VH-VL binders against Myotubularin-related protein 5 (SBF1). Designs and how they scored, part 20

Target 1, 134 residues: Myotubularin-related protein 5 (SBF1), of Homo sapiens (Human) (o95248r204to337)
Amino acid sequence: SLPVSRCSVALLFRQLGITNVLSLFCAALTEHKVLFLSRSYQRLADACRGLLALLFPLRYSFTYVPILPAQLLEVLSTPTPFIIGVNAAFQAETQELLDVIVADLDGGTVTIPECVHIPPLPEPLQSQTHSVLS
Below, E stands for the ipSAE of ESMFold2; O stands for the ipSAE of OpenDDE; V2 stands for 0.75 times the mean of E and O plus 0.25 times the DockQ between their complexes.

## First folded at step 13 (VH-VL; framework fv_pimurutamab)

Design j1 (from i4 with heavy chain V34M; at its last look DockQ between E and O 0.84; V2 from the best seeds 0.75)
Fold by ESMFold2, look of step 13:
Parts: structure tokens; sequence; C-alpha cells
Structure j1 (fold): chain C 134 residues (1-134), chain A 122 residues (1-122), chain B 107 residues (1-107)
């Protein structure tokens, strides 16, 4: 619902900060691979839901798996864009993915691989998005 | 030399509050995840919670309402605020460091402080 | 939450003997188990991480093994300083937990 979506968006900004969240937003709009990592399953679910809520009214049409089980980690190697959450306990199997943007919800960082380019939002849209979410 | 030194323990009445400190030295404190662990006299170890480098926290069951973990990276300090203390909170309280590895899986605790004793009695 | 059951509670042995300490998890945790030694009046000391990885500076007589639910700490030949309490700790799932401990004491 709308109240749950607003809570998840606010939490995402608290966890990662405005600059990092806008980077993830642009990455999702430009069909990149986004991986959320956390030791907390609740943080994973909330973050994925928050990013999806930011995309509204755009419908996300690629792979969306807020909690990926350890048995299915091979999904991270497919060429298709995704928004996926993985528990940090399984991180060793994911560290060689060269084209994946990693959002570490526990450390509060977003890492964009050097081979990945995320176009910025045009300045008027960037400022309006900042104002609404601040 | 890498060290953790707890302070702030002592005698407190039931229902009281106490703030423990853990002073870190010899490493880049802001990069590390920090834990609190306690041990009641003659008993085993009990994990209380973790604070991540970015300031998020996770707690053991039953501690989320009364205990708050915080950190001040500028002062290389970790804190545990304990409220509404009960007799069963009597324990030695340790701070502990988890080894620094970006995106590393959850690890053991490689550095521990000496502990500070908290006694809750009337 | 994941319960770690250590056995035996007490292990009475002489110097030079082999000590075998068990830690069993209530669900599969891969290799996300760690072992600590604690002497009276001291903080715990990390010995083994991830079931079998010796921590830096730990004597070779300490070794760990196991995967899944059943884990073992072995001390191949006990030295006088090895008589202490040993704890296992899982870092697989929040909340993190410790076993109840095994006291290794002199016979």
Amino acid sequence: as target 1 above (134 residues)
Amino acid sequence: EVQLVESGGGLVQPGGSLRLSCAASGFTFSNYYMHWVRQAPGKGLEWLGVIYSGGNTDYGNEFTSRFTISRDNAKNSLYLQMNSLRAEDTAVYYCAREPYTKWGRPDAFDIWGQGTMVTVSS
Amino acid sequence: EIVLTQSPATLSLSPGERATLSCRASQSIGSSIHWYQQKPGQAPRLLIKYASQSFSGIPARFSGSGSGTDFTLTISSLEPEDFAVYYCHQSYSLPYTFGGGTKVEIK
C-alpha cells in the first residue's frame, strides 16, 4: 500500500543517503543490475520495495527478487537487468560479478564497477527529485 | 597496538540506567563493525548486538527496547546505553571488533576489550 | 534463532592428551562457526574462524573441522595453558549466538 511504500522509501534514504539512492534510481531506469546486501532479511525486503516505489508509476519489467535464496545465486550471472537482494552471509559467491552495482545496506555504501556507466538525471529533474525526497 | 577499553560499569539499582563506553585505538575504527557481548557471573557469552560502520544496528532478541548501541567515529568510541535495568542484566560487558573486509561475510570477533562489570542490585 | 549445543559440558583430561570438543547447530549453517578460548578473569580469545581457519598466532595444536550442523574443535596435545572454557559462535544468521561452553579441566 501507499503508506508502506513511503516508509520503505524513507528507510532507503536513511540507510544509504540521498546521493547513493539517486544513483540506484538512475541505474534501475537505465536497465542495470542492482544487488542489495544485508545481514537483515527485513532490510533487504524494505530496500527492494523502496527502490521499486521510487520507480512508480514506471513498472519494473526485469527480474525482481528481494530475497534470493543461497541455492539460486547463479541467477546473479545472467545478462538481464535485475533488482535482487542477497543475505550478506552468502557474499563469497557474489564478489566476482563485474557488472553489478552493489548496495551495502549495512555499511551504507553503493559501489559502481568501473565498467558500468550510470547516466545522471538532467539538472531540473535532479533538483526536483532531491526536493521531494528531502 | 590494537586495543579496546570499556568503561562506565558499576553498581546501579533496578530500573536505573547506565551508559558504557568502549575506546578504540590502533586501527581505523570507522571501517569496522562493532559488537557488544555480555557474560553473567559463572555463565556463558550472550550476544547483545552490532553496530555497522554506517551506523545501522541489529540487536539480540529482548534487547531492542532497553539497549541502544551507538558510535562516534570522530572519537573512536562505541557506546551501549542501558535503560530499565534488571537484576538479570548483572554481567561483565565486552566490546568486540569484527575484522574489516568490504563485502565480507559475517566474521568472528578478533579483538575484545577487558570488559566492564555492571551490577544491578538493590 | 540458531541454538548451538556444546558437548561435553566438562572435559577432564591430563596434559599431553587429545581434547575433542563438539558444537552442534540447530540448523545447517555451512562453515559459519567460530571458536574462542576463555581463561578465568580474561576476555575470550579467537582461536578458529569459519570452522577450520586458524587465527593468526594460534598454536598448531588447535584445529577445527565440520560443516553444516556438526563441528569439532580439537587440541592435539594439551598444554597446561589450554585448561580453559571454550565457546562456539555462529555468524550465519541474526541474532548471533554462542554455545554454552565446554570446560576443559585438569584431571
Scores: ipSAE 0.689, ipTM 0.863, lowest interface PAE 1.1, mean pLDDT 89
Fold by OpenDDE, look of step 13:
Structure j1 (fold): chain C 134 residues (1-134), chain A 122 residues (1-122), chain B 107 residues (1-107)
Amino acid sequence: as target 1 above (134 residues)
Amino acid sequence: EVQLVESGGGLVQPGGSLRLSCAASGFTFSNYYMHWVRQAPGKGLEWLGVIYSGGNTDYGNEFTSRFTISRDNAKNSLYLQMNSLRAEDTAVYYCAREPYTKWGRPDAFDIWGQGTMVTVSS
Amino acid sequence: EIVLTQSPATLSLSPGERATLSCRASQSIGSSIHWYQQKPGQAPRLLIKYASQSFSGIPARFSGSGSGTDFTLTISSLEPEDFAVYYCHQSYSLPYTFGGGTKVEIK
């Protein structure tokens, strides 16, 4: 399980970059809503697994759905924190989400809404992390 | 004028390699997803793969091991590296652009190149 | 992968006639179907996206309809320049796939 987790984490960093991944990490730790978008279900599964692995040894206790069925898109309107992956084909139903951090795995971007404030990693931890992962 | 121009096609022996190029002009290349589609003589269209703005790629199932898509945004260029070519790879190869929204919702291919012919024969 | 089946394979009509082309998906894809026109020696041209949205510059005689698994491209009155091969394409899931095409030929 550890090798798979390491691969997933490495892939996540490659897809989104160090800064974005750390932002998502902090977001998850501070109980924010994180939505992954991709046209690849494998990419969604790997990304969610990667983020979850970064939280180790902390146990993520909120909604965790790596691949959300199209029939359950209303779950995204929940007031509670979550880590959810959705196929990009269903993007139209997610555009109205104002308090959700969206990670576009295909485009390699992370969008943080104005109303969402993610605390940064404290220095020198942030700088050290960047240095080690670069 | 928005334009895509493929190049690099030609005759190659089975087992050989070929690198196709697609030159983009008239638009901000980095703001589009780019696709490769081929068409064997007298046959239909076949999707080969896509490269996203972030550099990630997805391929058709039978192409993952032999084909590699890359891009150079600074040169407004798209590439298709083809290895271990087979006779059945003989086709016109098209590059096509896909507009995408902020979150990457799929869209149709709105601009196509003229295509470049690849012939694999001994 | 999602298989798109186009019918008929060949459609023989005269100018002025109505053309109805079918594209059937192996599973429900909502409205994630697109239509292209291809003339001999040319690259495909986008006509309709997402089942029914006409692309810019496309004549009004072209229209699309359908949802789920069954989709239709309609040419209300064929012009001489409309005789070509038409392909449907799905963007619902990877890998993306095309139909086999329908050739609209002059009777």
Scores: ipSAE 0.745, ipTM 0.907, lowest interface PAE 0.6, mean pLDDT 93
ESMFold2 (binder alone), look of step 13: mean pLDDT 93; pTM 0.954

Design j2 (from i4 with heavy chain T101D; at its last look DockQ between E and O 0.54; V2 from the best seeds 0.62)
Fold by ESMFold2, look of step 13:
Structure j2 (fold): chain C 134 residues (1-134), chain A 122 residues (1-122), chain B 107 residues (1-107)
Amino acid sequence: as target 1 above (134 residues)
Amino acid sequence: EVQLVESGGGLVQPGGSLRLSCAASGFTFSNYYVHWVRQAPGKGLEWLGVIYSGGNTDYGNEFTSRFTISRDNAKNSLYLQMNSLRAEDTAVYYCAREPYDKWGRPDAFDIWGQGTMVTVSS
Amino acid sequence: EIVLTQSPATLSLSPGERATLSCRASQSIGSSIHWYQQKPGQAPRLLIKYASQSFSGIPARFSGSGSGTDFTLTISSLEPEDFAVYYCHQSYSLPYTFGGGTKVEIK
């Protein structure tokens, strides 16, 4: 399990870059809604595991659904924080979500809505956090 | 004008390797997902794979071990590296662009190159 | 992998006639089907995307319909330039696939 967790963290940084991953980490810590999108179910599963591994030893207490089936897309409208992955085939259904941070694993981007604020970590802490969690 | 132009096709012996290029112009290449599709003479279209703007790739089931898709955004270019070539790889090879839509689902291919012919023969 | 079965394989018609081309998917794919035209020696050309959305600049005589597993491309009145091979393509699930094609030829 330990080698899988380290691989998933490395993949997440490779896919999104350091700045984007640390934004997602801070978003999860500050109880925001995080949505991963990809055409690959494997990339969705790996990214969700990677973000959760970064949070360790902190336990994530909110909705965690690495692969959300199409029948349950209404979960994205919940008022509570989440970490959820959705296949890009259903991506159009996510367009109207105004308070959801969207991580596009295929495009390599993270979109933070204007109404959402997540503070960055100071650079020494940011580097230290990466070293401890990787 | 928006354009894709393939090159690098030719005659190659079985077991050989070949690298195809696809030059893009008239659009912001780095934002787009680009695909390789081939067509054997007298046959239909066969999807080979895609490279995303983030650099990840996905392939057709039988191509993951022999074919590698890459891109060089500084040169506005897409590449297909083909190894261990066989007679059944004889085809016209097309590059194709998927429209850019931040919120859209996976889309059709709106721009195609003219194709480059690869012949694998003794 | 999703198999797309196109029928008929060949459709022999005269100019001015209506052409109806079928594409059947091996599982439900919603509306994630696209249609292309290919003339000899040329690259494919996008006609219809998402089952029924006409691509920019495509003549009105081309239309698409269907959802789920059964899809149709219709050419309401064939023009001389419409004699070509037509392919359907699904973008619902990796790996993406094409149908085997329908050749529309002059009678």
Scores: ipSAE 0.637, ipTM 0.843, lowest interface PAE 1.2, mean pLDDT 89
Fold by OpenDDE, look of step 13:
Structure j2 (fold): chain C 134 residues (1-134), chain A 122 residues (1-122), chain B 107 residues (1-107)
Amino acid sequence: as target 1 above (134 residues)
Amino acid sequence: EVQLVESGGGLVQPGGSLRLSCAASGFTFSNYYVHWVRQAPGKGLEWLGVIYSGGNTDYGNEFTSRFTISRDNAKNSLYLQMNSLRAEDTAVYYCAREPYDKWGRPDAFDIWGQGTMVTVSS
Amino acid sequence: EIVLTQSPATLSLSPGERATLSCRASQSIGSSIHWYQQKPGQAPRLLIKYASQSFSGIPARFSGSGSGTDFTLTISSLEPEDFAVYYCHQSYSLPYTFGGGTKVEIK
């Protein structure tokens, strides 16, 4: 429950950094498409859980698939928002996605496409959050 | 020339610690994923762990508590800190480079070091 | 973890003969299988990546095939320098794992 969620959130911050996690948070909150990549299915599950935990108490109502089967990669082309985890082995299949924010959990990077604009957290909330989490 | 060179191997008593080094030349570690792989005498290859280009690390389940991978960007060197060594840790230890394509897709281990021998014995 | 089973453990052949090495994964890994050659006292050398892609500088007599769970490394005509141990490796998911190896020895 809460302890598990806290651990998941902490892990996400450790893997991606505060700035990237806040970007993903804002992205999910503003109904953008978020894709997690990793060679670890456990890492994918934890990352997705962590992002959902950050959205609490809001309930995420869009497509949520922590581990997307290889057979369903076409789901990534959906026009609706989503939070999806995909094995990094299939990263090549994600290259055609022009409007999807990609978080490489292994490399610790987040790639935001040029056409995607994530609104920042309003000040002083952003600064305070960054300070508290640092 | 692209090259990896391991060093730091030697004889250690059970329960001891040892730090191996992997020096890269001809390329920058931070642009690649780099792995540690070992091979016991007369046995197969065993994956130990990886350090990603971003600096994150992952380990085999058996090694998470005893082994630590780190990197010194200034020295363009990789390290494997091994603690609480056991007789079964006796092996040649390799570092290996894993490149990725321009989109970040993982590749295979294209460059290997010559390996450094670690012997754990009383 | 994903278990890779190589067969046979030892393959005894003569120069000029065709060698067929098998690698079976415990679950489907698509094409995320790689093949390495290792000679005594040397580090492994990459031969084939992603099941069928020949690595740069590798002789054409080496080829790979397969997808899902069953993979094959083929040496069309063995040269004296090809007698070595061959390992398959999966990079589909963590932890990375290797097969037990197939020793190709001279008959």
Scores: ipSAE 0.649, ipTM 0.885, lowest interface PAE 0.8, mean pLDDT 93
ESMFold2 (binder alone), look of step 13: mean pLDDT 92; pTM 0.949

Design j3 (from i4 with heavy chain K102P; at its last look DockQ between E and O 0.85; V2 from the best seeds 0.76)
Fold by ESMFold2, look of step 13:
Structure j3 (fold): chain C 134 residues (1-134), chain A 122 residues (1-122), chain B 107 residues (1-107)
Amino acid sequence: as target 1 above (134 residues)
Amino acid sequence: EVQLVESGGGLVQPGGSLRLSCAASGFTFSNYYVHWVRQAPGKGLEWLGVIYSGGNTDYGNEFTSRFTISRDNAKNSLYLQMNSLRAEDTAVYYCAREPYTPWGRPDAFDIWGQGTMVTVSS
Amino acid sequence: EIVLTQSPATLSLSPGERATLSCRASQSIGSSIHWYQQKPGQAPRLLIKYASQSFSGIPARFSGSGSGTDFTLTISSLEPEDFAVYYCHQSYSLPYTFGGGTKVEIK
């Protein structure tokens, strides 16, 4: 599992860049909703595992669904925190999500809604983390 | 004017390698997804793969190991590296553009290049 | 992988006739089907996207219909320049695939 976890973390940084990954890490730590979008099911699974690996040794206790089937898209409207992946074929149905952080693994972007505030890491830790991960 | 122009085709021996280029002009290249599609003489169209604006790629099932798609946004160019070429790879190779729509679903290919011929023989 | 089966393989018609081209998907793909025209020696040209949406600059005689697994491209009255090969293409699931093509030729 550990060698796969290291590959997934490396992929996540390659896909989104350091700044975006740190934002997702902070979002997961502060109980926000994180949605991954990709045309590739493998990329969805890898990104979700990568984010979870970054949280180690913390255990993620909320909804974790690396690949959410189209029939269950209503889960995205839940009031609780989550880490969920959805295939990009259903991307249009995610447009109305107002409090969900969207990581587009194909476009390489992370969109944080205006109404969502993600507290930063303490300044020395944030700078050190960014530097060593680069 | 929006254009895609392929180059780098030619004659190559079996087992050889070839690098194709696709030059883009008239649009912001980094905001589009670009595909490679080939067509063997007298045959239909075959999707090879795509490179996304974020730099990730996806390939057709039988091309993952031998073909690599890359791009250089500063040069407004895409590349298809083809290795271990076989006679079955003889085809016209097209690059094709897919519009990027942040809240849309995967789209059709709206702009195609005129293609470059690759012949694996002799 | 999703297989697209186009029929007929060849359609022999005269100018002025109506052409009806079929594309059948091996599983439901909603409306994520697109149609291209390819004339000899030329690159494909986008005609219809998402089953029925005409692309900009395409003559009104070209129309598309269908959903799920069964899709149709219709050319209401064939013009001389319409004798070409037509391909359907699905963008629902990777890997993306094309149909085998329907050649529309002069009878």
Scores: ipSAE 0.612, ipTM 0.834, lowest interface PAE 1.4, mean pLDDT 88
Fold by OpenDDE, look of step 13:
Structure j3 (fold): chain C 134 residues (1-134), chain A 122 residues (1-122), chain B 107 residues (1-107)
Amino acid sequence: as target 1 above (134 residues)
Amino acid sequence: EVQLVESGGGLVQPGGSLRLSCAASGFTFSNYYVHWVRQAPGKGLEWLGVIYSGGNTDYGNEFTSRFTISRDNAKNSLYLQMNSLRAEDTAVYYCAREPYTPWGRPDAFDIWGQGTMVTVSS
Amino acid sequence: EIVLTQSPATLSLSPGERATLSCRASQSIGSSIHWYQQKPGQAPRLLIKYASQSFSGIPARFSGSGSGTDFTLTISSLEPEDFAVYYCHQSYSLPYTFGGGTKVEIK
């Protein structure tokens, strides 16, 4: 629902900041791999929902798994784009992912690998977005 | 020297509230995760909750509704707000540091304060 | 939540003897277990992290082993200052939990 989506989006911005969220938004739009990490399954679910909501009205057609079971960690090695949440307990197993954008919800950080190039939002859209959300 | 110092403990009546403080020195707590752990007299250790460097918090299941962890970056201090206190909340309360790395798994608590005693009694 | 069961509750030994402390998890936690020492009137002190990694400044007589559900803290030769309570702690999943502790006391 719209209310839930709004809350999820707002929470995502509070957790990661405007710049990082916009980076993730652009990453998802340009078919990059996005991994959310958190010790909280609720935060993972909310973050994935928030990012998905930002993509509206576009439908995300790639792999979307808000909470990835530990048994399916090999899915992270897929060559296709995805938005996936993984418990931070398994973070060590994600270190070998060289082409995956990692958003640590607990730490409030987003790590973009050197080999991944996310196009920025075009101006003045980027500046306007920052202004409105600040 | 790196250290944590708890304060704010004391005697409080059942149903009362108390706010504990944890002051960090020798390091910036925002670069770490910091936990609250308590120990009732003659009993073991009990995890209460954590505040992450990003500002999020998690709590033990029985503490979510009564306890709140917050921080003041300017004071390099953390707080534990305790409401609706009960006799069973009587304990020494510790704050403990967890090292954090972006690519690290959850770690042990490497630095502990000396604790502050909270007594809930009528 | 993950329950950590420590055994024995009390271990009575003499200086120079080997101490073996057990910590069992209710489910597999890999190596996400840590050991602390606590002396009366003091805060806990980190000894071993991730089941077997000695923390900085910890004497070599302390060692940890195990994986999955069964973990062991070993003190090869007890020193007088080693008589204390030892706790295991899991960082595998929330909520974090501690074992009930093992008291190592002098015989």
Scores: ipSAE 0.840, ipTM 0.931, lowest interface PAE 0.5, mean pLDDT 94
ESMFold2 (binder alone), look of step 13: mean pLDDT 92; pTM 0.947

Design j4 (from i4 with light chain G30R; at its last look DockQ between E and O 0.94; V2 from the best seeds 0.81)
Fold by ESMFold2, look of step 13:
Parts: C-alpha cells; structure tokens; sequence
Structure j4 (fold): chain C 134 residues (1-134), chain A 122 residues (1-122), chain B 107 residues (1-107)
C-alpha cells in the first residue's frame, strides 16, 4: 500500500510540477474545491490518490470522488469543499465554475480563479519544502 | 502555411526498428496535442496515440509496448519510435494536429501531414 | 474499446444526388463524433466535428446530425469532387477509434 502511495505522489509532481502541487495541497488543507481534468481515468485516479496521500495523516472528510460520472456533474456547483476528477470529454460542463480550482493533468496546469484565495505556507516552510521536494 | 510533414519511412525487416519524424511549421507547436494515425494499404484509419503539451502520452491498446511517442518543442518536432516491427505494421503513418482547447477537451484533427510509408518485409 | 460501424460500406450515386452516410457507436458517445473525407493518395480532411459542427471552409452541402449512438453525415447534392471515402472518429473515450469507412463512388 505504501509503495503505491509514493508512486501516486511522484506522478502528481511529475504531471504538474512542485509549485502547482503545493498550491493544490494548500487548497485541500484550506477547504477549497479541487477539480482534476484528464482524458485518462487512470491519471484521474492516480492524481486524486496522490493528493490524498500528501494530506496524510490528516483525514479528508469532504466530498472525494476520483471519477465523477457525467450524470452527476451538477455536484461541481455545490458550496462544499471537494476533491473530484472528471474526464476531459465533459469539459464543456465545467467551464462556468466560479470557485473551483482546476488541475489539467494533460496540459500540466493549475488554474486558480481570481475570487479564490489560497493561503500560502509560511515562507520558510514553502521555500524549504520546494527545495527538499526538488 | 500551416504544415505537418512526416519523414523517416522506408523498408525494414521484421523485428527491426524505425523512428518517424513529424516536422511542424506555421503554428505554435508547443500549444498543441499531436497524434499518430496509420493506414494499412487498402484499409481504414487506425489511431496509434497522442502526446499532450504536458508531456504525457496515451496509446491504442496494442501499441503501448512497442511504440513510443515523443516531442521536441524546441525543434517543432514529433517522433514515433517503433520497435519489434511486424508485417502488419506496414502502413502509411500520419501525424495529425488537434486544435488548442482550454483544459484539453478532446477535439477532432484539423491538420494532417501527407504521411510516410513504412514497409515491413523480408 | 468503442467500435464505430459505418454503413453502407459503399454508396454508388450520381452527381446531384443526396448521400446519407451512417456511423453507429457500440455505446453512447454523446456528440463526440467527427467526420473526415479522404481522396486517393491524400491525407484525411476534417469536415464535421462534434456531430454537427461544420469545420471552417467546408461547403454548406456537408452536414452532420445525431447524438448518442447513431450519427449521420449528409451531402445534400453530390459534386464530382465528393466521390471519396468518409470516416467517422470518436473522441469520447480512450483509445480513440475510427469507423471502417464509407466509399462514395460514381454510379
């Protein structure tokens, strides 16, 4: 189980880069909405598992749906925090979300809406963490 | 003006290897997802795989172990490394551009190269 | 994984006639179907994307329709340059697939 968790974390960093992953980590800690997009269900599952593994030993107690079916896309508009993965084929239904942080696993980008503020880690920790994680 | 040009095709023996190139011009190559598609003589089109702007790849089910797609954005080039070639790999190989779409929404292929012929025969 | 079945395999028609080409998916793909034309010795050319959206520069006689599993490409009045092979392509689910093609030939 532990080797699988390390693999998912490593994949997340390779896909998005250190700066983006730290942003997602802080977003999850501060109860924001995180949406992963990819054409690959495997990448969605791995990314969601990787983010959850970074939160360990903290238990994530909000909505966690690594692969959200197309029939339930309205869940993305709820006011509660989440970590959700959606296949990129349904992208048209996700473009109007005002307060959702979008991680594009295929393009390697993270988009934070301007109305969303994610507190940074304290400067010494963020610099040290970035250096250690390389 | 906008072009994709394949090269590197030719005759190769079964079990051999071949590296195909696709040179892009007239557009900002690094923004686009690019695909390989092949067509055996007298047959239909077969999707081989894609490389994303983020560097990840996805392949057709039967190509994961023998084919590798890569890109060099500095050279505006896409590559297909083919190993352990078989007679059924004989085909015209096309590179194809998928239009830029916010967050990578899957789209059609708007620009195609003219293809390069690979013949696997002894 | 998703099989696209095109029918008929061959359409024999005269210039000026209406052509109706069918593409059926093995499961629902919503509207994630695209149509290409291929002439002998040439690369495919995009005609219609997302079932019904005409690509830039494509003549108005080409139109597409359908949703779910059943899709149609229509050529309202065939021109001599329209005699070619037509392929449908799904981008709903990896791995992406093409139909087997419909050859439109002169009667």
Amino acid sequence: as target 1 above (134 residues)
Amino acid sequence: EVQLVESGGGLVQPGGSLRLSCAASGFTFSNYYVHWVRQAPGKGLEWLGVIYSGGNTDYGNEFTSRFTISRDNAKNSLYLQMNSLRAEDTAVYYCAREPYTKWGRPDAFDIWGQGTMVTVSS
Amino acid sequence: EIVLTQSPATLSLSPGERATLSCRASQSIRSSIHWYQQKPGQAPRLLIKYASQSFSGIPARFSGSGSGTDFTLTISSLEPEDFAVYYCHQSYSLPYTFGGGTKVEIK
Scores: ipSAE 0.675, ipTM 0.854, lowest interface PAE 1.2, mean pLDDT 88
Fold by OpenDDE, look of step 13:
Structure j4 (fold): chain C 134 residues (1-134), chain A 122 residues (1-122), chain B 107 residues (1-107)
Amino acid sequence: as target 1 above (134 residues)
Amino acid sequence: EVQLVESGGGLVQPGGSLRLSCAASGFTFSNYYVHWVRQAPGKGLEWLGVIYSGGNTDYGNEFTSRFTISRDNAKNSLYLQMNSLRAEDTAVYYCAREPYTKWGRPDAFDIWGQGTMVTVSS
Amino acid sequence: EIVLTQSPATLSLSPGERATLSCRASQSIRSSIHWYQQKPGQAPRLLIKYASQSFSGIPARFSGSGSGTDFTLTISSLEPEDFAVYYCHQSYSLPYTFGGGTKVEIK
């Protein structure tokens, strides 16, 4: 399990970069809504697994759906925190989400809405993490 | 003018390798998704793979083990590395641009290159 | 993978006539279908995107319709330059796939 988790974490860092991954990490810790988008279901599953692995040893207790069926897109309107993966083909249905952090795995970008404030990692943890992962 | 230009096609023996190039002009390809599509003589279009703006790639199931898409930002060019070529790989190979929409919603291919011919024969 | 079936394989018509081309998906793809025109010795050209949205610069005689599994490309009145092969393409899921094409030829 550990090797798989390490691979997933490494892949997440390669796909989104250190800064973005740390932002998502902090977002998840502070009970924000995190949405992963990709045209690859494997990429969605790996990304969600990677983020979950970063939270270890904490157990994520909110909604966790690595691959959300198209029939359940209304779940994204839930007021509770979540980590959810959605195929990018359904991106149009997610545009109205104003308080959700969106990570585009294909494009390698993370979009944080203006109304969402993610606390940064405290120093020197922030700097040390960047140094070690660079 | 926005343009894609393929090159590198030619005659190759079965089992050989070939690298095709796709050069973009008039736009920065890293802001777009770019696909490779081929067409065998007298046949239809076949999707080979895509490279996303983030650098990730996806391939058709038949091509994952033999084909690799890469890019060179400095040259504003993409590449298709083809290994273990077969006679059935004989085709015109196109690169095609997909406009990038917010968060990567799929779109149609709006710009195509002229194509480069690859012939695999002994 | 999603299979796109185009019909008919060949459509023989005269200039001025209406052309109706069909594309059927093996499963529902909502509106994620696109149409291309290809003339001999040329690369494909985008005509219609997402079933019914005309691409920039495309003549008004070209139109698209449909949703789910059944899609149609219509040429209201064929011009001489419209005789070509037309392909549908789905972007609903990977791997992306094309139809087999419909050849519109002059009668």
Scores: ipSAE 0.845, ipTM 0.933, lowest interface PAE 0.5, mean pLDDT 94
ESMFold2 (binder alone), look of step 13: mean pLDDT 92; pTM 0.948

